VHH binders against UPF0764 protein C16orf89 homolog. Designs and how they scored, part 8

Target 1, 326 residues: UPF0764 protein C16orf89 homolog, of Danio rerio (Zebrafish) (Brachydanio rerio) (a7mcs3)
Amino acid sequence: DVIDNILMSLSKGITYFDMQGSNINLDGVVGYIILQAQLREATRTWPHSDFLSLSQRAAAISMLKRLSKSLSTAASTLQETDPKYFKEFEPILDSSFWSLPGEWSSTDPSLVYTSVRAMECYDEHMSDKCMTFLLGTWKDNGTPCIVTKTCRDTMTQFGCPHYSLSHQLLYFMIGTMKGCSKMLKGDLRLSRVNITVGHYKRIFCSNMMKSNQDIFKNSLTGQMQDIFIENILLCGLVGFSDFYKLDWLQSILTWQDQEAGCFGKEEDISHIFEEFLDAPHKRVKRREKTLTDGCSSHMTGVAVSALGGFLNFYLSEQDITKRPII
Key: E = the ipSAE of ESMFold2; O = the ipSAE of OpenDDE; V2 = 0.75 times the mean of E and O plus 0.25 times the DockQ between their complexes.

## First folded at step 1 (VHH)

Design G9 (framework vhh_7mjh_2)
Fold by ESMFold2-Fast, scan of step 1:
Structure G9 (fold): chain B 326 residues (1-326), chain A 119 residues (1-119)
Amino acid sequence: as target 1 above (326 residues)
Amino acid sequence: EVQLVESGGGLVQPGGSLRLSCAASGFTFSNYYMSWVRQAPGKGLEWIGRIYSSGSTSYNPSLKSLVTISRDNSKNTLYLQMNSLRAEDTATYYCARLKYSYGFPFDYWGQGTTVTVSS
C-alpha cells in the first residue's frame, strides 16, 4: 500500500504538470526530468509476481508516457521564455543524463561537521557558473569538465549549510554524470587533496542527513520542507538509501495539495503579519517563481522526483523476496 | 467507512435509455477518480469508463457512443447515462473508486445494480 500511496501522489503531480507545465520554471522542469528517469527505471525493473504488481506497473507505464509528452511541451516553452538558462542547462534537461544508483549504501555520522555556518557559503551565480563549466555550456565554449581553482575551493569547503551544502553535492554529481571524473580527480590530486569525489559525496550526504534529522525534529515549515526534500532527492540519487525513511515519506505525502496536486502551496501570510507588526523596513521576498495558484515550482519538482526515488527503493526491497534464482 | 451505493437499475426495453447513480460517502469524493464497470451473467468484468476529479472522461472505445459519465461533486454522486440499449447490455453495473488515474487500480466497489434489457 506504500507503493499505491506513492503512485497516487505521482499521478496527481503529473496531472498538475500536464495542466501547468507552460508556467513551470527550469528548476521545476528538471525535477520532472529526474522523475522521468526514475519511472523509466521503475517500469524496467518492476516485479511481475501477481495481478496487483502488474496493475501497478501498468499505471507507472501510463504515467511515464504522459509525463514524456508533457516534458516535450515544457522544454519547448522554456526554450522560448528562458533561452539563456535553457542554453546553459540543456544537458540536464535530458533524463538520460541522470544516473540512478545500482546499489544502496548508508551515510556516516562520524563525518558530520563539528561546526556549521549560519549563512550560505556562496550565491546562486557562483553555483551556476561552476556547473556550466562542467557542462561545457559557459558562453558557448563547448569544452566540458573545466575545473577552476575558485570552483574547487568553493565546492570542497566544509561547514556549509542548507542550499550551499546540497549544491556542493550537486556539483560533483553533475561532474560525474557529464564524464568529468578524470579531470576532477586530477585537479584534486594536483591541489594535494587526498579526498576522492566519492568520499566528498559521502561527507556532504552525511551532513545533509544530520540537517534532515534536525529539520524533522524541530521545524517542518515551507523553506525547511523544500531543503528537506532536496536533501532526500540528491542523496538518494547518489545511492544513500538511509534517506528513504517511511516516516519521511509519510510527511512528504501530507504536504501535497489535495486539490491541485502541487507542493509548497501556502497562504500569503505576509499581509497578516504586517497588520500586527510595526515594520517600516520590510524584507524583500526572495526571487522565486510562484505560480498563479500559489504553488512552488521548485518544491513540486523536487518532491515528485524524490517520490520517484522512494518508489525505486521500495520496489527493490520487495523484489529481493520475489526474484527468481538465477 | 467508505461506501458506494448504486441505484437506477431495472427492466428497460430495447432501444430505451437509463440513468444510473452512485452515491458516495466516507471520503472526499471530489478528490477521487471514479469508474463504471459491468458484468453480464456468466461473463467477466467489462470496463465502461472513468471520470477524473476535474470532470474529464475516458471511455472504453467499444462503448463510447452508448454512454456518458458525469459527476456532481456537491452531491457526492456519480452518474452513468445509457442510450440505445440492447439485450447484450443486460448486466450488473458497478461503481468503483480508483486509487490513481492510470490503469485499473480499484480499491472500493459498490454492491452493483442490475439492468435487464428485454421486451
Scores: ipSAE 0.000, ipTM 0.293, lowest interface PAE 12.7, mean pLDDT 83

## First folded at step 4 (VHH)

Design K1 (from A12 with D31S Y33A; framework vhh_7mjh_2; at its last look DockQ between E and O 0.01; V2 from the best seeds 0.00; counts 0 for: pae O 10.2 > 2, grease 25.3 > 24.2, placed apart)
Fold by OpenDDE, look of step 5:
Structure K1 (fold): chain B 326 residues (1-326), chain A 120 residues (1-120)
Amino acid sequence: as target 1 above (326 residues)
Amino acid sequence: EVQLVESGGGLVQPGGSLRLSCAASGFTFSSYAMSWVRQAPGKGLEWIGRIYTSGSTSYNPSLKSLVTISRDNSKNTLYLQMNSLRAEDTATYYCARGPYDFWSGYFDYWGQGTTVTVSS
């Protein structure tokens, strides 16, 4: 069934992490941290007690144990490779930081932008800075939940595409999880002054849904696969269940290297590189640590965490007969 | 304005060595991780390696033995030392700014590239 398929994929992904965890970058590790949180929740609340379900739970528990061990090693390695950056984002490398949704909702097509910018709205440096202000890691013992005018304006602007859009959502997610919701007000425009954090998340995920739908219809190239899965991961974590589509899951599972257990292997991004050559912000295949196997650290982390989301979502169905079969 | 300017490319014989430089300006160089990438004619983009703000380096395993990345923060310069060059190393080489490939995998700024041709 669908749970078995997810568990099998996750097992491979975790095995990969056991072997390559020290070579995985911070974002990849964050993905596995989120997976850890998801597996903890799944095993704690496993809904069925039939023989098969108990076997599945046992498998998940075993995976969690393995993953926990590997994460400790990976975190230590990251701390050594770039201690400053590690310190800035260390808070999100704790599984307890990540809250899982308690209820599910659907995106709203009426919130889809009428127009989308052709370019990313901001660079990664900007988003990182804004996130550190929320986390309080912008300096040693920094005050958390700081929202500068620049951050507010940038992270609330509409019409942002791709990763700038997903990072807007992530910004609000981090703020929420850190307890900064009261500080995350809308922009200063009168028309938006009453927009809540929840409403922003809904707007962003609605547009991410549209993006995923378009991607799924047209072409799922390497980079498009990455953003596709990232959108599922983030919006799923926020609690939008309509991202957990069975056909999307099936596609994601086919993207895994069946031998290595990783994702993003041998992606040809030459066409993307050419397209963005003249753009101020260029996407490069995060081969940051192209592992010897050629897999993407980022895509692997994003994929396994998204799959963890699928797992929890399908386990939330109390009637086992309604569980999808693939 | 942020600028990255690569230099040092040219024609080199197989087995030769070459040192590329990337001059950075318009930002606090020491606060950013930096990377080298290359693109061979008709091939996809290949990541070579990165140097973190700490000075620690990470390399493409396929190239690790042949390349060394370093930085001089006092000169706002990134370096790529390449040894034992092969014909397959013919490519345009780019330096790119981090600060770190944290989430999106974006390099927000790129140089125009410098071309290396390895030929007898």
Scores: ipSAE 0.007, ipTM 0.243, lowest interface PAE 10.2, mean pLDDT 87
Fold by ESMFold2, look of step 5:
Structure K1 (fold): chain B 326 residues (1-326), chain A 120 residues (1-120)
Amino acid sequence: as target 1 above (326 residues)
Amino acid sequence: EVQLVESGGGLVQPGGSLRLSCAASGFTFSSYAMSWVRQAPGKGLEWIGRIYTSGSTSYNPSLKSLVTISRDNSKNTLYLQMNSLRAEDTATYYCARGPYDFWSGYFDYWGQGTTVTVSS
């Protein structure tokens, strides 16, 4: 059934990580870290209604154990191969950093922008710097939860496309998970409109939903698959369950390389596709890695963590004891 | 030859404060995230928190307001400051190195622990 399909895909993704995890960059490893958090929550809250459910839970526990062993090795490799980037983002390489939603909500189409900029609003250097200010990793013993005016203006700017938009959401997610909610809200004495962190997340995810609907309707190829999955991952983690659509899940499952277990596998045509879809700024382009087997580290990472989100969502939908009696 | 040695435990009254130390040797201390873990009598292990190589910290949400983890890389020493102690904080406190996820059980090195008793 749907749970079995997700578990089979995740098992292949974890087997890929067992074999190639030391070659996956930090962005890809974060995806597996989030999956680790999702599997831990799923196994803790799994409905135990029959033998099938117990068998599925046992498989998830086994996958969690395998993943945890492979992650310790991958983290050590990242520390050696990219020590500065590792130090800056080490806190998000901890599955306990990633909060999972306790309740589900839906996006609001009335919050969709009237126009979207043609160019990305900022590059990965700006995004990374703003996140290190939240994490307190911008220097040794740095103060966490720093929200500069430049970062606030950049991360609250409306009308940003694709990766600028998704990383505006990610900025607020990281800030919330680090415990920076008071600093993210800003100074009320200077505010003309008091927009909450939660409302920003809803605005961004409502626009990420619109973007995904357009991508799914018009073109679902290559790099558009990557941002499509990233939007599902991030907004699903916030708790917007309308991203967990069956036909979207089915599409993601078909993109997995069945032999390797990874995503984004391209043998020869990747350069043509990237040129054709040229975007002014792709924040992860400098750190995006294509392995020798053609797999994308970033797309594999966002895919396994998005699938972990689907797992938790569909498990919560199967527990009839959590529904009102009608 | 990795060694982790905790100290600073003892008897403390409810509401009191205590600072524990962990002396590290046999490895490059500044290159590793470090954790504190505790075990109350007859109970399982409970992760307290972690300090990263940058000095950034993460805490068990249940304990966040009660503890502060710090490190001094020049002294190869990890610290745990505990405030407003209660009887439920009676435990053996351990310093640990290694994997970032306590729930996986993959800390590769542990100290011998120091005992904290909270009683009137």
Scores: ipSAE 0.359, ipTM 0.730, lowest interface PAE 4.1, mean pLDDT 84
Fold by ESMFold2-Fast, scan of step 4:
Structure K1 (fold): chain B 326 residues (1-326), chain A 120 residues (1-120)
Amino acid sequence: as target 1 above (326 residues)
Amino acid sequence: EVQLVESGGGLVQPGGSLRLSCAASGFTFSSYAMSWVRQAPGKGLEWIGRIYTSGSTSYNPSLKSLVTISRDNSKNTLYLQMNSLRAEDTATYYCARGPYDFWSGYFDYWGQGTTVTVSS
């Protein structure tokens, strides 16, 4: 049972979070906040038709209770250890902020870019500033839904790779969830852009799908695993169910550390430095902070939240899986 | 071409102080958060701290009393000031660009490192 496998993985991830909450960065906590939203929806809509379903739902309810307590502790710790990011992104640290899809759609291969840049399209300052303008938290401004020409141009740029691509999607997701849809639509009209917010999301997820297909075939290590999972998480949240592939789920489940319950664990990192030094001009991707146990807070967060997405998808498919294939 | 080049490492006596530098080139230095990371012989990576584009800093709590991170955007240079050094601070020290933004745990470029040995 796929659902049992997901629940077991989530239980391990929540146990890890409970033990390591004081050491988790904002990036990991965001993932657990999204998981809280996913589990709340799952427990609300869970089928009750048989004993197995009731048992699974009871396990999910237990996990939601544990997670809610751990998140309260983690929020207090973040306010102390990372006060700038806590203040700027506090609105997204509430699970009620995160909307879940009501219907499923698919990406469109015809929207895939003809060329993709090798490097991120924009920097941290631009990313954080544009997000906080939507949230109303930039420099204590207090006014949400601010859309500047620079943010519009940056967040609608095509050909972006990796995090700049997934965070262009995140920008429009945050804007929609914050209630900025009218302002975003108005700004796009005034700029003479004939592409809707919904179509930008489809363009970005179509390119994130192409990225995941390439990663799955060619490179499933380190940073590529993180990007792969984040693409599933974000595009799943906006309703693109073609990311909830069984073989992708099985791969994610195998990347979880059996003992710690986290993702991205590196026990011997000396070989990575040797590889880098042997190829001095090679671009090297590393985590901002390696937890004391070698785990990645970001990868753990996106992985558990993506698994929450798989859970809700498979629960929604339960009636469909019982009918004959024509 | 993005380059990060650390310097200032060497032999220092216990209780001493040392300042490391990281010279950045090939990108708009003032637009990126920068970090320091170290690796002691036979141990894993330990994050020291980061400095944001605003000049705000965030440190590993276990190292906060020992270190200060600063930057000089006019020189495209990142600094790590270390005081009251102990033998346990013997490590290779790396500067790194990133993380990418508030929801990214990855550095996209690393320097080659500079070795600090704390011994008499």
Scores: ipSAE 0.172, ipTM 0.555, lowest interface PAE 3.7, mean pLDDT 82
ESMFold2 (binder alone), look of step 5: mean pLDDT 82; pTM 0.829

Design K10 (framework vhh_7mjh_2)
Fold by ESMFold2-Fast, scan of step 4:
Structure K10 (fold): chain B 326 residues (1-326), chain A 122 residues (1-122)
Amino acid sequence: as target 1 above (326 residues)
Amino acid sequence: EVQLVESGGGLVQPGGSLRLSCAASGFTFSSYAMSWVRQAPGKGLEWIGRIYTSGSTSYNPSLKSLVTISRDNSKNTLYLQMNSLRAEDTATYYCAREGSYRFWSGYSFDYWGQGTTVTVSS
C-alpha cells in the first residue's frame, strides 16, 4: 500500500527529528512545520470507510502528536542557536501560516523557457532579504508586504535555474500566505507585461516540472535529488498535482536512510562536488552543509514535507474513488 | 567583502612536500568551518577535507594519509600540508568557506578562493 509506505517513511523522519532536532537548522525545521500542516489536514479529511483506513488514521494522529511535541522543543533550541534567522522567519514557523490547496491543477508545457541560465540568478542572501521584506521582519522593520524594485525584478525574471527558480515561486507563496496579495498585484502593475501572481506561479511550476523530468531521466545526484524534491514540495503546495507521480514517490522513498531516517546522506564525496564544476572562481552556492551524521538538514525537511503532500493527494484520490457517481 | 586567497602552489618533484595557505578576510574566520577542494585537469572537483571551528578535522578517506589540514585563527589563515606528492596530485587547489544555513537555499559552500595550481613533475 502506497499510503502505508508514506506513513512508514514519515514515522522514520519524525523519529529522526525527535532525536536530532537540536542540530537541524531553520530550513529543516520549516519542512517539519509544513509536514505538521499536511498531517493536520490529512487527519481531518481521512477516509474512514474500512478498518485499514481507521488504523492508518490512528497512526497519523499519533505522528502528529509526536511531531507537535518535537517542534515545540526545536523552536526553543533554534531561537537560542540562531536568534537572527529565528527572528527573521518566525512568522513561517507556525503551521497555520502554510495554506494547502483546495483544488488540483496541472502545469503547462507551453510555458517552458526556451533558454535557462547555467548559474543561479541570485544568492540566498537576496532571497532571504526579499522574503523578510514580505514578512515584515527585515531589521525589525515591523511593516509587512514591502516590495522593492530589486525584489520585483529579481523574483519575476525568466530563465532562472534550480534554487533561484524554486525561490521565485516561494517568494510569491510567502507573499500570498502573509496576506500581501493586494500589494504584490499593485507592484506588478509597474511591469510592462502585467502578469498576475497566479500566472507567475504557473510559469515557475511549469519550468520546475521540466527540470524534474530532465533530472529524473538523466541524473539523480545529491544536489539534483534535493532540488527535485523541493520542486515537488513547493508546486504541490500551490496545487499542481501532476508533481505527485508514483514513480517519483518511489524514488524519494529509496533515498531515505534506513537506519537514521534522514535524507541527503552522501557517501560518494567526489560525486557531491562534481555538481560545482564552475564554482571555484565565483561566489557560488550549490549544496547545503550536511549534519555531523552525514545527513542534509534541508533535504530531510523538504522530503518529509513533500511526502506529506503525497499523503494528502493520495487520500483525496482514494476518497473520490470510493464515492458513487451521481 | 569576503575574500579567500590561496598561495603556495607551484612545480614540485614527485615524493616532495608542499604547504598551501589560504588567507581569509572580510568575515569572522574563527566562526566558520573551512574545506580544501581540488580539481585535476579534465576532471571533476574532489573534496580533500574540512576543519571545524573546534579544530577537529575530517578527511576524504582516499587522501587521509597524505594530507593534514590546520588553521591559525589569530592570522585568519587555513593550511593544507601535503606529503609524498605524486603526478596524480597535479591539480588546482581551492579553499572554501562552509555556508551558513538559510531558509530553502540548499547551499553548503558560499565562498571559494581563486585557486592555486600544484604541478607534480620530474
Scores: ipSAE 0.016, ipTM 0.260, lowest interface PAE 6.1, mean pLDDT 81

Design K11 (from A12 with D31S Y33A P99T D101N S104E; framework vhh_7mjh_2)
Fold by ESMFold2-Fast, scan of step 4:
Structure K11 (fold): chain B 326 residues (1-326), chain A 120 residues (1-120)
Amino acid sequence: as target 1 above (326 residues)
Amino acid sequence: EVQLVESGGGLVQPGGSLRLSCAASGFTFSSYAMSWVRQAPGKGLEWIGRIYTSGSTSYNPSLKSLVTISRDNSKNTLYLQMNSLRAEDTATYYCARGTYNFWEGYFDYWGQGTTVTVSS
C-alpha cells in the first residue's frame, strides 16, 4: 500500500519533470539524478522481494527509462541557461556519482549540540567554493580533492543551524563520493581532535534529526518543508534509516500537487503581490517559480529524491505487512 | 523587526540608466546574502541577481550585461545599477533577504517593491 503511494507520487513527479524540464534549475536536476540512482537500486532489489507485484516492477522500470531520457534533455538546457554552475557542478550531474548506503545506522541523541546559533554560520558562496575545490572545478583548475584550512575550519564548525548545517554534511558527502577520502583524512589529522569523516556525518545528522523532530512537533508550515525534506534526503543517503519515518512520509505525500505533480506549488502568483501591498514584511519561501504553474523546482527535486530513499528503505524490509499505515 | 525599503524607481526614458537602493534594518545586514527580483505587468517573478556576504555576485545570465549589484555594509544598503533600459524592463523591483546555491535557497523577507516605468 505504502509502496503504491510512493510509486504513484514518483510517477507524477517524473511526468512533471518531462513536461517542465526546460524550466528546472540545477537543484531540481540534481534531485532527479539522485532519484535515477534510487530507482536503479530499487529495480535491482525487486527480485528478492515476495511482496511486490509484476505491475509495480514494470512501473519502476518504465519510470527509470522515462527519467533517463528527460535527464539528458534537462542537462543540455541547464548548460545553456546557467553555464557557470553547470561547469562547476557537472560531476554531480551523473547518477553514478551518488552512492547509496550499503548498511543502515541510527543517529545518536548524545551528539546533539547544547547550543545552536540563531544565524547561518556561512554564506552560499563559501559553501559552493569549498565543494568545487573537492570536485576539481573551481576556476577550471582540474585538480580534485583540494582541502583548504578555511574550508576545513568552516565545514567542521559545531553549532551551525538550518542550511549551514546540512551543507556541512553535503560537503563531506561530496568529498567521499568524489573519492577524496584519503585527502580529507590527511587534512583532518591536522586537527587536534582527530574526528573522522564518518563521525562528522553522524554528528551532523544527529543534529538534523533533532531539527526535524522540532519542526514536526511544533509546525510543518510551508516555510519549514524544504529543510525538513532535505534533512531526510541527505541523512538517508548517508545511511541513517531513522529518518524514514512513516509519519514523515505521509506528510511529504500530502505536499504534492495532485494535478501538476510538483511540490511547493502556489495557486496564484498574484497572491504574493497582494501580501506585499497589504503586509510587505511577511516572510516568503523562495521556490524557483516558473511563469505558468508556480511550482518549486528545488522542492520538487529534493522531494522526489527523498521519496526514492523511502522506496529503497521499505524494499529492504522483509515484512511490510507488519507495519500497517493508519 | 526586519525591514527592507526599496527606493529610486520612477519614469525613465529608453536607453537611460537608473540605480535602485534597498535600505535594510532590524538585522545584521553584513551577515546575509541579498537579492533583487522583478515582476513585469502580467508576468511572473524574474530573478535578477544576488550578492553574497563576501561581495561576490551571481546574475541571471540574460541580464548580466545590463545590471550590477553592489552593497554598502556601513550604510546597510543594497544597490541595483541598471543600464540601457528598454520598455521590457518596466516592472516592480523587489529587494529580498536570502541565499541559495545548487542545493538550497530561501528568501525570508521581501520589501514592498519600487516601480520602474521605461517609456518615452
Scores: ipSAE 0.000, ipTM 0.287, lowest interface PAE 11.1, mean pLDDT 79

Design K12 (from A12 with D31S Y33A P99S Y100H D101T F102L; framework vhh_7mjh_2)
Fold by ESMFold2-Fast, scan of step 4:
Structure K12 (fold): chain B 326 residues (1-326), chain A 120 residues (1-120)
Amino acid sequence: as target 1 above (326 residues)
Amino acid sequence: EVQLVESGGGLVQPGGSLRLSCAASGFTFSSYAMSWVRQAPGKGLEWIGRIYTSGSTSYNPSLKSLVTISRDNSKNTLYLQMNSLRAEDTATYYCARGSHTLWSGYFDYWGQGTTVTVSS
C-alpha cells in the first residue's frame, strides 16, 4: 500500500505541474527534473513478481510520459521568462545530469557538529556563483570545474545550519555529476586536510540527519517542513537510505493539498507563518507567505523529488531475499 | 531588524503607468533575490516576478511585457514599473525578500504593502 500511496501522491503532483507549470520557478522545475530521473530508474528496475506490481509499473510509466511532456513545456517557459538564469543552470535541467545511488549506506552520529550557527553561513549569491563555476556557465566562461579558494572555504566550513548545510552538500553533488571529481580532489589537497569529497558528503548528511531528527521531534511547520524535505531529497540522492523512514514519508504525504496536489498551500486569510528553528530551548521567529495559487513552488519540487527517492528505495527493498513467511 | 517598506501606490487611470518602490534595511540587500507579489481584494496572492542577485529577472508569464522589476543596490531599493494598467490590476502590492537558491526558494520577510487602485 506504501507504493500505491507514493504513486497516488506523485500523480497528483504531476497533474499540478501540468496545470500550473508556467508559474513554477527554476527551483521547482529542477525538482520535477529529478523526479523524472527517479521515475525512469523505477520503471527500469521495477520488480515483476505479480499482477499488482505490473499494474503499479504501468501507472509509473504513464506518469513518466505525462511528466516528460510537461517538462518540455516548462523548459520553454523558463527560457522565455529568464533566459540568463536558464542558461546559467541549463545543465541541471536535463534529467540525465542527475545520477542516482547504486548502493545504500547510513549516516554516522559521530560526525555531528559540537556547535551549529544560528544563522545561515552564506547566501544565495555565493551558492549560485560557486555552482555556476562548477557548471562552466558563470558569465559565459565555458570552462567547467572552476574551484576558487572562496568557494572551497565556504563549501567545506563546518557548523552551518539549514540551507547553508544542504547547499554545501548540493555543491559537491553538482561537482561530482558534472565530472569535476579530479579538480575537486586536487583543490581539497590545497587545504591540507585529508578529507575526501565522499567523506564531506557523509559529514554533511550526518548533520542533516541530526537536523531532521530535531525538526521532527520539536516542530514540523512551514519553513521547517521545507528544510526537512530538502534534507531527505539530497541525502537520499547521495545514497543515505536512513533518510527513507516510513514515519517521515507518512508525514510528507499528509502535507500534500488534496485538491491542488501541491505542497505548502495556505488555506486561511493569515498569510504570515511563525517559524521555529530546530534548537530545543531557543525560538527564532521567521515570516513566510505562500506564492500565486497559495502553493510553495520550492516545497512542491523538493517534495515530489523526495517521494521519487522513497519509491526507488522501497522498490529496491522488494528484491531482497527474505526469510520464508510460511 | 529586517524592514521592507513599500511606497508609490495610489489612484491611477486605466492605461496609466505607476512605479512602486521598496526600501530595504537591516540586511545586506545586494545578497538577496527580491520579489513583488500582489493581492486583489477578496482574491489570493499572485506572484509578479523576481530579481536575482545577478540582476536577472523572472516574471509571471501572464504579466510579462506589462511590468519591469529593477533594483538599486547602492540605495537598498527595489522597484516595480507597471504600464498599461487595467481595473484588474487593482491590488495591494507587496515587496518580499525572496531567497531563490537552487533549493531555497521562499519569501521570509514581507512589507506591509502599498495599495494601487485603477479607476477612472
Scores: ipSAE 0.012, ipTM 0.295, lowest interface PAE 8.4, mean pLDDT 81

Design K13 (framework vhh_8fcz_2)
Fold by ESMFold2-Fast, scan of step 4:
Formats: structure tokens, sequence, C-alpha cells
Structure K13 (fold): chain B 326 residues (1-326), chain A 121 residues (1-121)
């Protein structure tokens, strides 16, 4: 049972978070915040027609309770160990910030770029700055929904690969969830752009779909696993159910460490991390944050939140296939 | 192959100044944020300063704001850290680090070899 497999994987991921949550950076915590929103929706809409459904729903309710407790502890720890970064992204650390799709749609292969750049279009600092302008948190400004020409030009350019592509989608998602829809629409209109926010999301997810198809066929290495899962998470949240493929789910489930319950684990990295960082200060991160057990904070976060998306999708699909309407 | 080579460290008295340099190669320099991080004796790594790929935005740790200035020269593929009003607590090995595209992580792709700064009377 697909649902049981997802629930078992999520239980392991939540147990990992219970054990290691104080060591997880903002990237991982945000993933668990999104999972909290998805589990809340799942438990609200879960069918309870028989004993199996009731048992599965009870397990999900238990997981939501455990996760909520762990998130409270993790958010408090993050605020103390990385206060500037916490302050800049505090609005997204509330699960009510993250809206879930009301209906499902599909990507459009006709929107796929004819050419994609080899290198990222912009850096993480530019991405963070544009996001914090929307959130109202850049240098304690307090005014949300600020859209600069640089951010508009950067976030609407076509041909971007990997993380710059997924972060263009994330930019418009955050803007919409923060309540910036009128400001974004006004800015696009002033620039004489005839493309809506919704159509930009469709373009980006159509290209993220093409990227995932290529990754799945050609390479499933660690870095590509991370972006592959992030594409599923973000496009699934926007309502593109064609990302919730059974074979992609099965692959993601195999990437979870059986003992630890995390994702992106490399055994030798825990020794390297301890040797060079000597109980590392959380404000400073080496390359990418690798926990002392070798796990990837970012990959674990995007994986559990993507699995929450699969859960919500398959609850509806499973009900239709098992109980046809006569 | 990403390579970062730091230089410019040394022994200075409290209140003194130093300029650190980092030579970068193996990536499209202007497309990535650059950072300075440090490791004081017997302590973990501490992020010091960052600069965007274009050089249009800079950010600093509270402990160094107003005393340190980060600058970059994209034509020469160099990033610099101008340090003034140095304090004994600024004693550390300083590393140059390339920024990462992981939105939420605030992480760096690579750490350089490091350059030792000692502030002592």
Amino acid sequence: as target 1 above (326 residues)
Amino acid sequence: QVQLVESGGGLVQPGGSLRLSCAASGFTFSSYAMNWVRQPPGKGLEWVSGISGSGGSTTYADSVEGRFTIIRDNDKKMVYLQMTSLKTEDTAVYYCAKGSYKFWSGYFDYEGQGTQVTVSS
C-alpha cells in the first residue's frame, strides 16, 4: 500500500527530526514546516470509511502531534543560534503561510525552453534578497511586497537551470502566499509584460518537469537527487499533480537511510565535519550543512515535504480507484 | 575544479588594519556570492561577511559591522576583506568561501586554504 509506505517513511523522518532537530538548519526546518501544513490537510480530509483508513489516519494524527512538538523546539533553537537568518525568514516558519492546491493540473511541454544555460542565472544572495523584499524582512524594512526592477528582471528571465529555475518559482509562490498578488500584477503590468503570475508558474514547472525527466533517465546522483525532489515539492505545492509519479515516489523512498531516517547521507562526511568544525557554530556553514551523522539538512527537508505532497495526492486517487461512483 | 587561495594574514597589534585577498578560479566568478568565514582558536567557524555576485549588496556579522569591508573585482576574479580597528577576538584563520544556490541553507560550496590573522599586543 502506497499510503502505508509514505506513512512509514514520514514516521522515520519525524523520528530523525525529534533526535536531530536542534542541529538542523533553516532549510531543513522549513521542509518540516511544509510537512506540518500537508499533514494537517491530510488529517482534515482523510476518508474514514473502514478500519484501515481509520488506523492510517490515527497514525497521521500521531505524527502531526510529534512533528508540532519538535518544530516548536527547533524554531526556538534556530532563533538562538542563527538569529539574523531566522528573523529574515520568520514568516515562512509558520505552517499557515504555506497554501496547498485546491485542484490539480498538468504541465505543458510546449512551454519548455529551446535552450537552457549551463550555469545558474543568479546567486543565493540575490535570491534571498528578492524573497526578503517580498516578506518585508530585508534589513528590518518592515514593508512587505517590494518588487524591484532587478528582482522582476531576474525572476522572470527564461532559460535558467537547476536552483535558479526552482527559486524563480519559489519567488512567485512566496509573493502569492505573503499576499503580494496585487503588487506583483501591477509591477508586471508597468513593465508591459502580458504574462500573469499563474502563467509564469506554469512555464517554470513545465521546465522543471523536463529537467526531472532528464535527471531520472540520465543521472540520480546526490546533487541531482536534491534538485529532483525540490522540483516535485514546489510544483506539487502549485498544483501540478503530474509530478506525483509512482516511479518517482519509489525512487525517493529508496534514498532514505534505513537506520537514521534522513536523506542525502554520506558516511565519511560526519567524520570530516567533526574534524574540521569541532562542534560547529550554527551561524557558519561549511560548503553545505552536513549533520554529524552525514545527513543532508536541505535534502531531508525537501524529501519529507515532497512525501507529504504525495500523501495528499494519493489519498484522493486511492479513494477513486477503490470505490468507483456508481 | 573550484580553487580559492587566501592571502594577506599576519600579526598585528590591537587597533591595527589588514587586507585579506582571495583569488578564485574554476567557476563563473561573477555568478556567485563570495563570503569570508573565520575560525578562532578552539572554537567553531563563524561567518564574517558576504558580497553578491555583482558586488551590489554586502552583509556583515554584527561583531564586525562598521570595522570590516568586503569588496570584489570581477575582472580579476578577486574578493577582499579590509579589516580595521582589529581586536584580540578577531584572531582566527580566515577562509574564503563560494556561495551556494540553496535558498534556505546560507551555505558555501567550497572553503579555501585559509590565512592566519593574529591580533596581539
Scores: ipSAE 0.006, ipTM 0.252, lowest interface PAE 9.6, mean pLDDT 81

